# Designs tried in a protein design chat: miniprotein binders against E3 ubiquitin-protein ligase makorin (MKRN). Part 14

Target 1, 323 residues: E3 ubiquitin-protein ligase makorin (MKRN), of Arabidopsis thaliana (Mouse-ear cress) (q6ids6)
Amino acid sequence: MSDRILCKFFVHGSCLKGENCEFSHDSKDPPNNVCTFYQKRICLYGSRCRYDHVRAASNLPLSSDSESLDRSISTTPSRHLQQQGDNNDGDKSSNVYCIHPREYPICSFAAAGDCPRGNQCPHMHGDLCNTCGKKCLHPFRPEEREEHTKECEKKQKHIEALKQSQDIECSVCLDRILSKATPGERKFGLLTECDHPFCIQCIRNWRSSAPVSGMDVNSTLRACPICRKLSYFVVPSVVWYSSPEEKKEIIDIYKAKLRSIDCKHFNFGNGNCPFGASCFYKHAYSDGHLEEVVLRHLGSQEGETVITDSIRLSEFLGGLQIF
Key: E = the ipSAE of ESMFold2; O = the ipSAE of OpenDDE; V2 = 0.75 times the mean of E and O plus 0.25 times the DockQ between their complexes.

## First folded at step 4 (miniprotein)

Design p6 (from h6 with E57D L61M; at its last look DockQ between E and O 0.36; V2 from the best seeds 0.59)
Fold by OpenDDE base, look of step 4:
Structure p6 (fold): chain B 323 residues (1-323), chain A 81 residues (1-81)
Amino acid sequence: as target 1 above (323 residues)
Amino acid sequence: SKVTIRVTVEGDPEELKRIAEALRFLARELGLKVEVRIETDGKTITVRVEGSPEEVDWFLMLLEILAKKYGAKVTVEIEES
């Protein structure tokens, strides 16, 4: 029995080859779960990837010549200039106002990076933040330390996500999306239902293309160009996600933004939105009250109220330039 | 039914190399029988696609996106089977 690999398109009901498929259409056969992104060393999911992290055995001899240039930074010894300052015993009783250590400000230069005065600074230097390498943690304000640590970790995760996003190529044009010549095109078009990367331009052009072969326009335009899985939305993003949770966050932020925009089809109640309550845009009347989402409970005869949430937002989104 | 289409893409030699690479990648990812040849002048790519009408059309839509991106001219010829 030839170990036939399961057709990735068949699994999604999107195989156009049918019986003439080279891949198995038996659900019992092993899926081709190989992560193409991991093969390209661009899989951001790491161990959380839903696909198998198999490296293609590149028979390229690893030339082992990683000469570790151990640049021995020669620590030049700081000369102790003992300046003997003369003891002039001027008995100026300076009222040393004992400022509580909590109220004493840290050195702004040390908090920003390096203090040019170093250890001779008359100002208190903060403790080192392990995440940013700056002396910005106030020694006597634990609350400000905790706040800085949380914000610094969030910022560092975003910098790392941006760094990893630089190597992501568009599955259509093979451009590094964030390296595109036109700054406005340096955006990902995230698909909700699959993890294939596209530049915003290529996925917009795909969604504006019409098939000639009499294929269903709606299914074709919403299908991923690569895996044919249907995704109704394209989410523009400046970052590619490292996890499903981060993907969800990006999508939810975008949905929240769309919910702040008035629906042109609803037109403050003067129009008809074909999406109804499933619309991503705001259905507010002219007085600012929201359209009441009448959850149509379709009572099945068997008493299970199937909440038909899925008024197919699908049909009309082909024509909406989602900015 | 299987259809064979020949597509000629004319454009800048550097852009055509990028188109050819992208088309070969797409062919592999889609599991399509596609031959991509850069002609000796470097200004023409010949692309031969064999598949179902739907598979061929799907590939052509992607090819047109690539060609439009680079301002390349596309000519499509149906090879009678």
Scores: ipSAE 0.686, ipTM 0.930, lowest interface PAE 0.6, mean pLDDT 76
Fold by ESMFold2, look of step 4:
Structure p6 (fold): chain B 323 residues (1-323), chain A 81 residues (1-81)
Amino acid sequence: as target 1 above (323 residues)
Amino acid sequence: SKVTIRVTVEGDPEELKRIAEALRFLARELGLKVEVRIETDGKTITVRVEGSPEEVDWFLMLLEILAKKYGAKVTVEIEES
């Protein structure tokens, strides 16, 4: 019972959907969906507007207003595509020019940073991302633009952290930690209670040492070799931090990984964990209807019993799974 | 009370240079009186450390970490008075 709305692409002679068009091809039908703000050059939603930004051909000025610097015109690629080509109308006489611009894909080559067709490309190119320099921002999907911007800025922060980390030397061996031969060696060993940098090998060897007679093992091996502040855990990281907030983020990510592994010393409530509340491992009970927990995350979602690995002292210092 | 020890480290010349630089850095950071000398054969360094027994033991633990890292042999002698 509802009236059909006038197809804005039919008005300009560029709708190829023909009989399958969801809009009216009768030029007498009302253009009730015409955007008043666009006609006044003040529509800030551009091609994302639900109203038509293409007036009827009989109403449009003869001038080349479509070439104006108005972003709303430049963000309506369906009109540009309608003018450039004819597809065979075959059996259906349909086309994509009546689809909302939000549904149009952007060129994947331009989005990856290198479109071989350049200005001759028949596909819509995305807007330039200021952070990565790629034309990957869909003009009509603000949620995707926001998601990319957040992810891209996060990646840029990581690259900057790596760059700043390149010159950091281990406080024991003086090696530039990120210049070591293998990826497993290119890791910092963070201490929670101080900011002295160590390569993972040196701090692990410190914690595996046998102190000279008369020195307390735990207070010596848990201490920073430089400042003697006690830190029960060593946190491996591929980057160094520039702020206390970044340090906390690194520690929290590592702690979350270890929380999926049952603490052998806690032994589901039947043992005594030497790390207590500072332990990064899971302290869950198995008695009294506690779920059985496994070291393999993919097989443990139902809480069923699975074979568990032994926890060794070196795994308390960061675990073999993290190195 | 302060003790003085002499440590001899034998190993690959290029790795010994790295060990010597690290030992000088550690001595400075720990506030210890340490002399590090690369001998003329280039395959031996001599280290003299003066400090409290606890400070010297702490430094020796770090020296052994470095020696283990580079596969160097360590010999310790206590100097008199």
Scores: ipSAE 0.655, ipTM 0.902, lowest interface PAE 0.9, mean pLDDT 70
ESMFold2 (binder alone), look of step 4: mean pLDDT 78; pTM 0.699

Design p8 (from h6a with F25Y; at its last look DockQ between E and O 0.45; V2 from the best seeds 0.61)
Fold by ESMFold2, look of step 4:
Structure p8 (fold): chain B 323 residues (1-323), chain A 81 residues (1-81)
Amino acid sequence: as target 1 above (323 residues)
Amino acid sequence: SKVTIRVTVEGDPEELKRIAEALRYLARELGLKVEVRIETDGKTITVRVEGSPEEVAWFLLLLEILAKKYGAKVTVEIEES
């Protein structure tokens, strides 16, 4: 694979460079496209341009180098065999240039949302991003377009989630969580095992309450105050979810943040974490190797695969699922 | 086996209305027999909760969270009938 653009002269059997050609002679490589800069009379590459120089309008004005343009027009013969045109790259290289489309900048004012020249702007405007409504997508840089589209849709998804979160009330105090006085108070305390919404302060106060005699502290304080389902962690979030998929995304983002922090209970393999595979913190040994999580079903032993490895009991139990 | 506890909550009238609404909501969600009265002075609410010792303790933990949030003063006494 060459990652090169197909030679336009090779395709037409007119390449005089042969093995020295700067372009690909592999017919599977992508073909050239029409050069829009040539049609605007600003192409600076001339014969070296990777794109086809094709006249778009019938009434283009003539210039001091119109002789080269007239040759391209005169190539419409009726059953006439002509010799291959020679490569005149050297004749035109200093007089006519083509800026490759990937290198042409877009107007920064249009990209920001308002170009003062509007339709009269002499600079190239980017393509419209339907998500943010700005003309910021470079027409010839697909990597930048893809990156913007991904980033922009993520930002819009977050904005929509914020909008839908405005009316959510805490299941303890009934306050609208996003109407609280400070940014630190305007957070949900999300539980992994249920969908009851809490403001971060109420659920943290629940989790830090003093034990009442006769109550099991761990099962009480880790339980949802409403439905009593146990959740190992409270996940702070500035948005609420509308679906289980959105909930999982919020939890996964928070897990990723915590996985950069060494778990004090795991202690580089020297201790035991009571949360096991459910722990959000990093379980790394002293050499940096991560603890391996193994998931098993009891029915897998009846399967077609022979298991020859040994694992520690904690790994087996941490990955066990029962039918 | 059931315990009755009376709670008196004193505080700002606007915040007491919110505490009362929250306590009535929690009573419904937890399936507890709870009576909430806003007294005529508007600065006191009286709460009577009936249930098992565990159910009452659970409710009182939530009440304490609400009282702490609003800076309300709480007096609690167990009534054994």
Scores: ipSAE 0.627, ipTM 0.893, lowest interface PAE 1.0, mean pLDDT 71
Fold by OpenDDE base, look of step 4:
Structure p8 (fold): chain B 323 residues (1-323), chain A 81 residues (1-81)
Amino acid sequence: as target 1 above (323 residues)
Amino acid sequence: SKVTIRVTVEGDPEELKRIAEALRYLARELGLKVEVRIETDGKTITVRVEGSPEEVAWFLLLLEILAKKYGAKVTVEIEES
């Protein structure tokens, strides 16, 4: 029995691979805690590593047995229902409800993968989805085909992103972020202005660290721990990105989510949000109308009033000794 | 001016090995002169950091994050230059 390692994503109900997962979906199987440091021969933990000391199996060359399955598209012959018109005059109006081809269900076995009945299946086989390799596309329901294709591509992209994300280490604690013992800690803290990976815990701890006397709090706490580039917010993500476009998408989804959450400091107009219009959260009153962008004048220490709409939350938090 | 600090970190031997690995990584990424020694008991690591006051302070913040993550005790000594 091959010692299958438990799918980390399955444990959280987030495995999009389902039965096609390389990892076990049996909760009895040991968690995939492979130590990257041990694979790199730099794990100092030895036998007490909370991660499995498995050496990377040497890439056995995947024998590309490209068996050219020239699966000839056997056009399923339209079974002409030969209405044998037996002339018996009995007005059995067999309401042959001509079930419209759109109402015929596709074969669930073919839609799940391979149908054991093949071409002898009494049920209509769907067309092949190029993304999942399953005969799940209904031939006569273009809307369901489009919906399936879109959801299938989205799932596949997410599976690939999750696969690439498995090897990403935190730049502070060197843990494989998605391999952390605590499920809630298996999140990236994305920085907007650099591509240094952090676990959500290390970047939160950095941002909550008391600066040493003589350091500017804002420049220090908002800087990347590695490259010192300023990033004003941290985006929690379950995936790492492979492209700038994917990074932007993750950030934009997160910003959209924050804009849907009511600002606890604005408190439906009963409070005062120090961030004003630069707040990432929703400033809505109890009736649901949004706070109009009130140009707040912030007095600088020099008596210059700076209009807060132009001040990014970044610059505003720079001037406020709120911490 | 350059400052030299000595930091002692006490904790679990296996956690200290990880702290030591992470500190050596951070030192390289930050371009800092850092020596990390695991003492013979394995329960103590000695970290020597040389840099500007800002660089040293930045490295100390990261060391504290690592130490807190593993429940390790940190003591800082300033080596008079």
Scores: ipSAE 0.698, ipTM 0.931, lowest interface PAE 0.6, mean pLDDT 74
ESMFold2 (binder alone), look of step 4: mean pLDDT 78; pTM 0.707

Design x11
Amino acid sequence: SKVIILVVVEGDPEELKRIAEALRFLARELGLKVEVRIETDGKTIVVIVEGSPEEVEWFLLLLEILAKKYGAKVTVTIEGLSPEEIEKIIEEAKKKAEELAKK
ESMFold2 (binder alone), alone request of step 4: mean pLDDT 71; pTM 0.592

Design x12
Amino acid sequence: SKVIILVVVEGDPEELKRIAEALRFLARELGLKVEVRIETDGKTIVVIVEGSPEEVEWFLLLLEILAKKYGAKVTVTIEGDPEEIEKIIEEAKKKAEELAKK
ESMFold2 (binder alone), alone request of step 4: mean pLDDT 73; pTM 0.637

Design x13
Amino acid sequence: SKVIILVVVEGDPEELKRIAEALRFLARELGLKVEVRIETDGKTIVVIVEGSPEEVEWFLLLLEILAKKYGAKVTVTIEEGLTPEEAEKLIEEIRKKVEELAK
ESMFold2 (binder alone), alone request of step 4: mean pLDDT 78; pTM 0.721

Design x14
Amino acid sequence: SKVTIFVAVEGDPEELKRIAEALRFLARELGLKVTVRIETDGKTIVVYVEGSPEEVEWFLLLLEILAKKYGAKVTVVIEGLSPEELEKLAEEIAKKVKEEMEK
ESMFold2 (binder alone), alone request of step 4: mean pLDDT 65; pTM 0.528

Design x15
Amino acid sequence: SKVTIFVAVEGDPEELKRIAEALRFLARELGLKVTVRIETDGKTIVVYVEGSPEEVEWFLLLLEILAKKYGAKVTVVIENDPEKAKELAEELIKKLKEMIEK
ESMFold2 (binder alone), alone request of step 4: mean pLDDT 65; pTM 0.556

Design x16
Amino acid sequence: SKVTIFVAVEGDPEELKRIAEALRFLARELGLKVTVRIETDGKTIVVYVEGSPEEVEWFLLLLEILAKKYGAKVTVVIEPGSSEEAKKLVEEILKKIEEELK
ESMFold2 (binder alone), alone request of step 4: mean pLDDT 70; pTM 0.641

Design x17
Amino acid sequence: SKVVIIVTVEGDPEELKRIAEALRFLARELGLKVTVRIETDGKTILVVVEGSPEEVEWFLLLLEILAKKYGAKVTVEIEGSDEEVRKRIEELVKKWAEELKK
ESMFold2 (binder alone), alone request of step 4: mean pLDDT 74; pTM 0.673

Design x18
Amino acid sequence: SKVVIIVTVEGDPEELKRIAEALRFLARELGLKVTVRIETDGKTILVVVEGSPEEVEWFLLLLEILAKKYGAKVTVEIEDEDLSEEEIRKLIEEAVKKYLEES
ESMFold2 (binder alone), alone request of step 4: mean pLDDT 65; pTM 0.567

Design y1
Amino acid sequence: SKVTILVVVEGDPEELKRIAEALRFLARELGLKVVVTIETDGKTIIVAVEGSPEEVEWFLLLLEILAKKYGAKVTVVIEGDSPEEVKKILEELAKKHGDEEAAKRLIELLEKLYKS
ESMFold2 (binder alone), alone request of step 4: mean pLDDT 76; pTM 0.714

Design y2
Amino acid sequence: SKVTILVVVEGDPEELKRIAEALRFLARELGLKVVVTIETDGKTIIVAVEGSPEEVEWFLLLLEILAKKYGAKVTVVIEGLSEEEAKKLLEEAARELGDPETLEKIKKLIEELRKS
ESMFold2 (binder alone), alone request of step 4: mean pLDDT 66; pTM 0.571

Design y3
Amino acid sequence: SKVVIFVAVEGDPEELKRIAEALRFLARELGLKVYVVIETDGKTIVVLVEGSPEEVEWFLLLLEILAKKYGAKVTVTIEGLSEEEAKKLLEEAARELGDPETLEKIKKLIEELRKS
ESMFold2 (binder alone), alone request of step 4: mean pLDDT 63; pTM 0.530

Design z1
Amino acid sequence: SKVTIRVTVEGDPEELLRIAEALAFLARELGLKVEVRIEGDPEALERIARLLKYLAEKLGVKVEIRTDDPNGKTITVRVEGSPEEVEWFLLLLEILAKKYGAKVTVEIEES
ESMFold2 (binder alone), alone request of step 4: mean pLDDT 63; pTM 0.554

Design z2
Amino acid sequence: SKVTIRVTVEGDPEELARIAEALLFLARELGLKVEVRIEGDPEALERIARLLKYLAEKLGAKVEIRIDPDGKTITVRVEGSPEEVEWFLLLLEILAKKYGAKVTVEIEES
ESMFold2 (binder alone), alone request of step 4: mean pLDDT 60; pTM 0.517

Design z3
Amino acid sequence: SKVTIRVTVEGDPEELARIAEALAFLALELGLKVEVRIEGDEEVAERIRRLLEWARENGVEVEIRVDPETGGKTITVRVEGSPEEVEWFLLLLEILAKKYGAKVTVEIEES
ESMFold2 (binder alone), alone request of step 4: mean pLDDT 64; pTM 0.575

## First folded at step 5 (miniprotein)

Design q1 (from h6 with E21R A22S K73E I78E E79I; at its last look DockQ between E and O 0.34; V2 from the best seeds 0.54)
Fold by OpenDDE base, look of step 5:
Structure q1 (fold): chain B 323 residues (1-323), chain A 81 residues (1-81)
Amino acid sequence: as target 1 above (323 residues)
Amino acid sequence: SKVTIRVTVEGDPEELKRIARSLRFLARELGLKVEVRIETDGKTITVRVEGSPEEVEWFLLLLEILAKKYGAEVTVEEIES
């Protein structure tokens, strides 16, 4: 019997660990009975939990194998143009306008894919792009080659990210998020502190749900519905991330967009923003000058004032017992 | 203290199958003792939740979100303490 337990995230297409997953990615392996709350050290049932209290194996093998794939660029041999001799025959000065090779356009058919004329094409074929497989790289325009390569790689990464995102299910409604009937709902709600996938609608509904009397509104509404880890904001995305780096990029792009939007709580200096300089929104006065970054003193319980330049909004809101 | 709550969810048979699937998944992810039964009419699901008051409330909030999403009605029937 395979002692491997099936990855819950893999079943929902949302496993970021890939081959480094402690759980099986074989659909034939038994379903996971592991207590997700115990793995996070937040299981309230303790020994009375009906789920298996397995600790996540911290076996990150630091495989340091930076194999430098020195792909030797094979130097194409310089064809020696042999000087054929001076046969002196007559005077038809056809003004062969020697158009410089840089000015010749590449064959549009070869650049789009395959040229139907192949090697008999009267037009210059571009070099093969390794990313798109098209003969679209102009041989004598290095700037256009570099631009195409950058755009082509960016486009390919986006296509791959979209492809991987197609199988991601919402952890609440179990719908494939990108396959939702309503196009406006085909968005992920990314949580900063965990990798549980949600559709934008389910996570909005969760964050707008009134708890019954007795739950702290912030701890409930800002918690992940699955793992209870606090995330103070939701990032809307059309793609799911394959790495922590891509997640960070999506979050940083969204934060950059929010920084262009004036903070309604700061209200051009006429209001009070509870987040101060850690706000994601623009704190500009009516004249356009920015709020000065006031260093906030965090009192530790031990009476040491730590001056932190960058109180994360999460750390600031985690210390705010909103009475 | 452990609380047991019985909840009935009424709605369209196909939407109730979706709700029941989601509730069974959520119960497993949350570590909660939940029983989800589809009644013989297919128009009602009975959900029995056992947990702490906080755990039960957390699950009920998710149930209400699912019910509202699928146009189903939620009735809390019995609370056993």
Scores: ipSAE 0.552, ipTM 0.880, lowest interface PAE 0.8, mean pLDDT 75
Fold by ESMFold2, look of step 5:
Structure q1 (fold): chain B 323 residues (1-323), chain A 81 residues (1-81)
Amino acid sequence: as target 1 above (323 residues)
Amino acid sequence: SKVTIRVTVEGDPEELKRIARSLRFLARELGLKVEVRIETDGKTITVRVEGSPEEVEWFLLLLEILAKKYGAEVTVEEIES
């Protein structure tokens, strides 16, 4: 009637679980109850175990002994403390399950970095995490191992970036940006189009300046104070980058934060954003649908297409050459 | 045509040394003819900037950022060249 294994306590008339028993009370079901946890030396139930404690079939002596096939054990975990009876060798404790290896805790001292008991510790030590050097990876909880590995690698990348950022000086004030007194001051202001480092205060003050000459305010204040390359946004970051990939990651994280904010220039479709496709803010209409970026294909004699940002008519008619 | 502007910056001697260092660096990076002199009293620096009107204003905007950052007072005089 089922794929269940016959309950040995039912056969002897001593099962107290009745209809709630996870084992079969149908005498036709097979009685193969070899404890896989005992085979692995990790069963803590002893004589209270509902499964037979025998050596693995390959390790049994040559004899007339009845060998049992190994099967998948029930995956239903027990969350409760194991039942304890005075009669450790009795079969009256039919309600006890073998503790699953993933439910056994690891040593908290080893997980924190140092166990004072070393090899004599009675608790299971976790596997070593190569990134942090702690024995914190539970051998039987792959979800916890994966979570730690992701978080640990993220922390290590951040620490390395901070270490490499320590000596970087602002191109205006020459101060070491990460040596400033407060966390709010310890920020770089990244420009997307060049690699000159600035503290966030200096580059924001530059962009807030009010030139009095005939200089074009938009092109002047959006330009790098050093190399004059235009960058429409200043990206704040607590770390500096050592590669273009790291720079892109910093910028992408910042863009993701800004995409939840409606662009004031787009104004739900009622205005024109001078940044076009380069804008970090959300371009959503009043009904919530997003502006579709229409990529203009420009044919070339090489047979390749060239994709460019949206261009305002006034910029095109002003004689600004593209490319 | 080139213009020459003289600027005096008054402030704390230690902060003025930092301002002077930054101004000399910026002058090199921008390719501008700039003379920076810390006066004998240590409480004043004299800055002479020569360039086109746009170049001079660009440099003075950066100088004003530095002066504000370090609490220094700036006096600007127009000097024709």
Scores: ipSAE 0.660, ipTM 0.909, lowest interface PAE 0.9, mean pLDDT 71
ESMFold2 (binder alone), look of step 5: mean pLDDT 78; pTM 0.714

Design q2 (from q1 with L60R; at its last look DockQ between E and O 0.41; V2 from the best seeds 0.61)
Fold by ESMFold2, look of step 5:
Structure q2 (fold): chain B 323 residues (1-323), chain A 81 residues (1-81)
Amino acid sequence: as target 1 above (323 residues)
Amino acid sequence: SKVTIRVTVEGDPEELKRIARSLRFLARELGLKVEVRIETDGKTITVRVEGSPEEVEWFRLLLEILAKKYGAEVTVEEIES
């Protein structure tokens, strides 16, 4: 076996050095169980600490200075008890270092789902997460517990949404959308203004159609094929929604993705976007400031208008922007 | 005024059954008078659509989407005004 000491940060998934670590990442190597907090007199666990509480066999130079201070304190009022008659313990060379509760690592093997040492593991196993079934919840780091809980719930919600989406059929082809051959085909094309489900291929083909009559492209191809409500964008999604709140979440995530991309029609203020405030793309001027939505009402009404330095003069002269 | 078109769709029999099912559904949802008949050989469906010029074109676009999706060929054989 290796004569290296097991890396306690590796065991709990906290090792930042990876393969450059000075300690062993082999779970069979022995741990160093000395409590560092005890050496510094800050261990909060006392006799219940699972690390050994042992003072150094020989003092460091600074510790010798502390003993000199203790000798000075001992010539003034002293409160320590001497065990001269009972002090006959043998040789113990182990150093014990206590770890603060928040810095006490958990076993990374248990956190990943399987510890090869099982109940014989000398390291702390995290609390069980009832959602994923792994012992990964650090007992003393509430922030990490909350982060894991949120991420685990997100994964579970996604799996459940996939299950609930399996039977949904496209309103054009009637095929089950999630039964298609490739991942790119297994997508819904969500319309913002209605709840009719479409596979992404059918709704994109609708929007790419070439009407043979003189029909207006925007009033025809931007409309839902079933209910004729206009939607400016098709929002691709691998899951369908069960509530208006879930629909809004899907749309908001897609909007956020697109808002990192400069709108080609706005062209940094040099062009006109036909979608205005309904556009999902970023409307930024050349200096980087954003176009803001201005909601104006004719008359004396207050509270729905935001005036910013980014308002174009043409929009200010006689124009209303309502969304 | 209303117009009527007659459309022939040729393709694989199993895909034509899917197209016919979808066309009947769409006719119901759009409130259109549509007759869909799968011919005896199973390789052809005949579709008769009656409505306003806009309604007929709307349905024709959807029919062409379905035919393209399932690899079927579309032929418009007659137009009635």
Scores: ipSAE 0.676, ipTM 0.911, lowest interface PAE 0.8, mean pLDDT 72
Fold by OpenDDE base, look of step 5:
Structure q2 (fold): chain B 323 residues (1-323), chain A 81 residues (1-81)
Amino acid sequence: as target 1 above (323 residues)
Amino acid sequence: SKVTIRVTVEGDPEELKRIARSLRFLARELGLKVEVRIETDGKTITVRVEGSPEEVEWFRLLLEILAKKYGAEVTVEEIES
């Protein structure tokens, strides 16, 4: 039996070859599930990838020179100098304003990295932040320590995400997206239903293409150029995601932003939005009240009307021939 | 029915090398039978596509996006098979 590889387009109902497909349209046949991103060493999902991580056999010997620099920091003991100087000289009540340790500022040089005065600094050095390696944590201000730690971790995660995003190529033009000549084009166009990377320009040009008469314009233009999965919107991002969770976060932040923008189709109640309550844009009337969530009747092919609280925009747009 | 088209792409030689690379990548990713030749002048790409009308059109749309990005001109000829 010739092990026919399952058609990756058939699995999504998007095979344009139909019966003339060279790949299997039997759901029982093994998918060609090989991660092309992992073969290129650019798979950000790692072990969470839904695709098989098969390396092409490149015989390059990994030189394993991990020199363990074990720098033993010798703790020198603080000598208590008990100077018993008995000198009885007069009652100058110097009001030594005992500034509380919480009010002492930390050394700005130590907080920025290294203090050139080291242990001879007249200013209090902060504690080491494990994330940034700087002595920026105030010893007596736990609130500022917590705030710094939270912000520092967010900044570090963003730097790592940006670093991992540098090698991501557009699936159409093969440019490294973050290395594009024009700064405005250094954005990803994220698709909701697949993980194919596109530059914002190529995916906009695709969605603005004019197919010849006889193709379903809506299915074609909303399909991924590579895998033909439908994605109804494109999320612009400056970073590529390392996980499904991070992808969801990027999408949710973008949706939250869209909810602040008035829907042009709803037009403050004077228009008709084809998406209704499932619209990503704000449906507010001219007085500022929101559209009430009306339950929508979906006609099933079987003639049953299913009342759905939340028609996914995907399910609703799959039935809409937008003329 | 299978349709065979010849597409001629005219433009800058270095841009045409980029277009040809992208077209070969797209053809492989789409599972399309596509030949991409850079002509001896270095100023013309000949693309032969064999597929269904829908597959050919899908590839044509991607080619037009690439050509437009690089300011290249595109001519499409149907070849009777």
Scores: ipSAE 0.683, ipTM 0.919, lowest interface PAE 0.6, mean pLDDT 76
ESMFold2 (binder alone), look of step 5: mean pLDDT 77; pTM 0.692

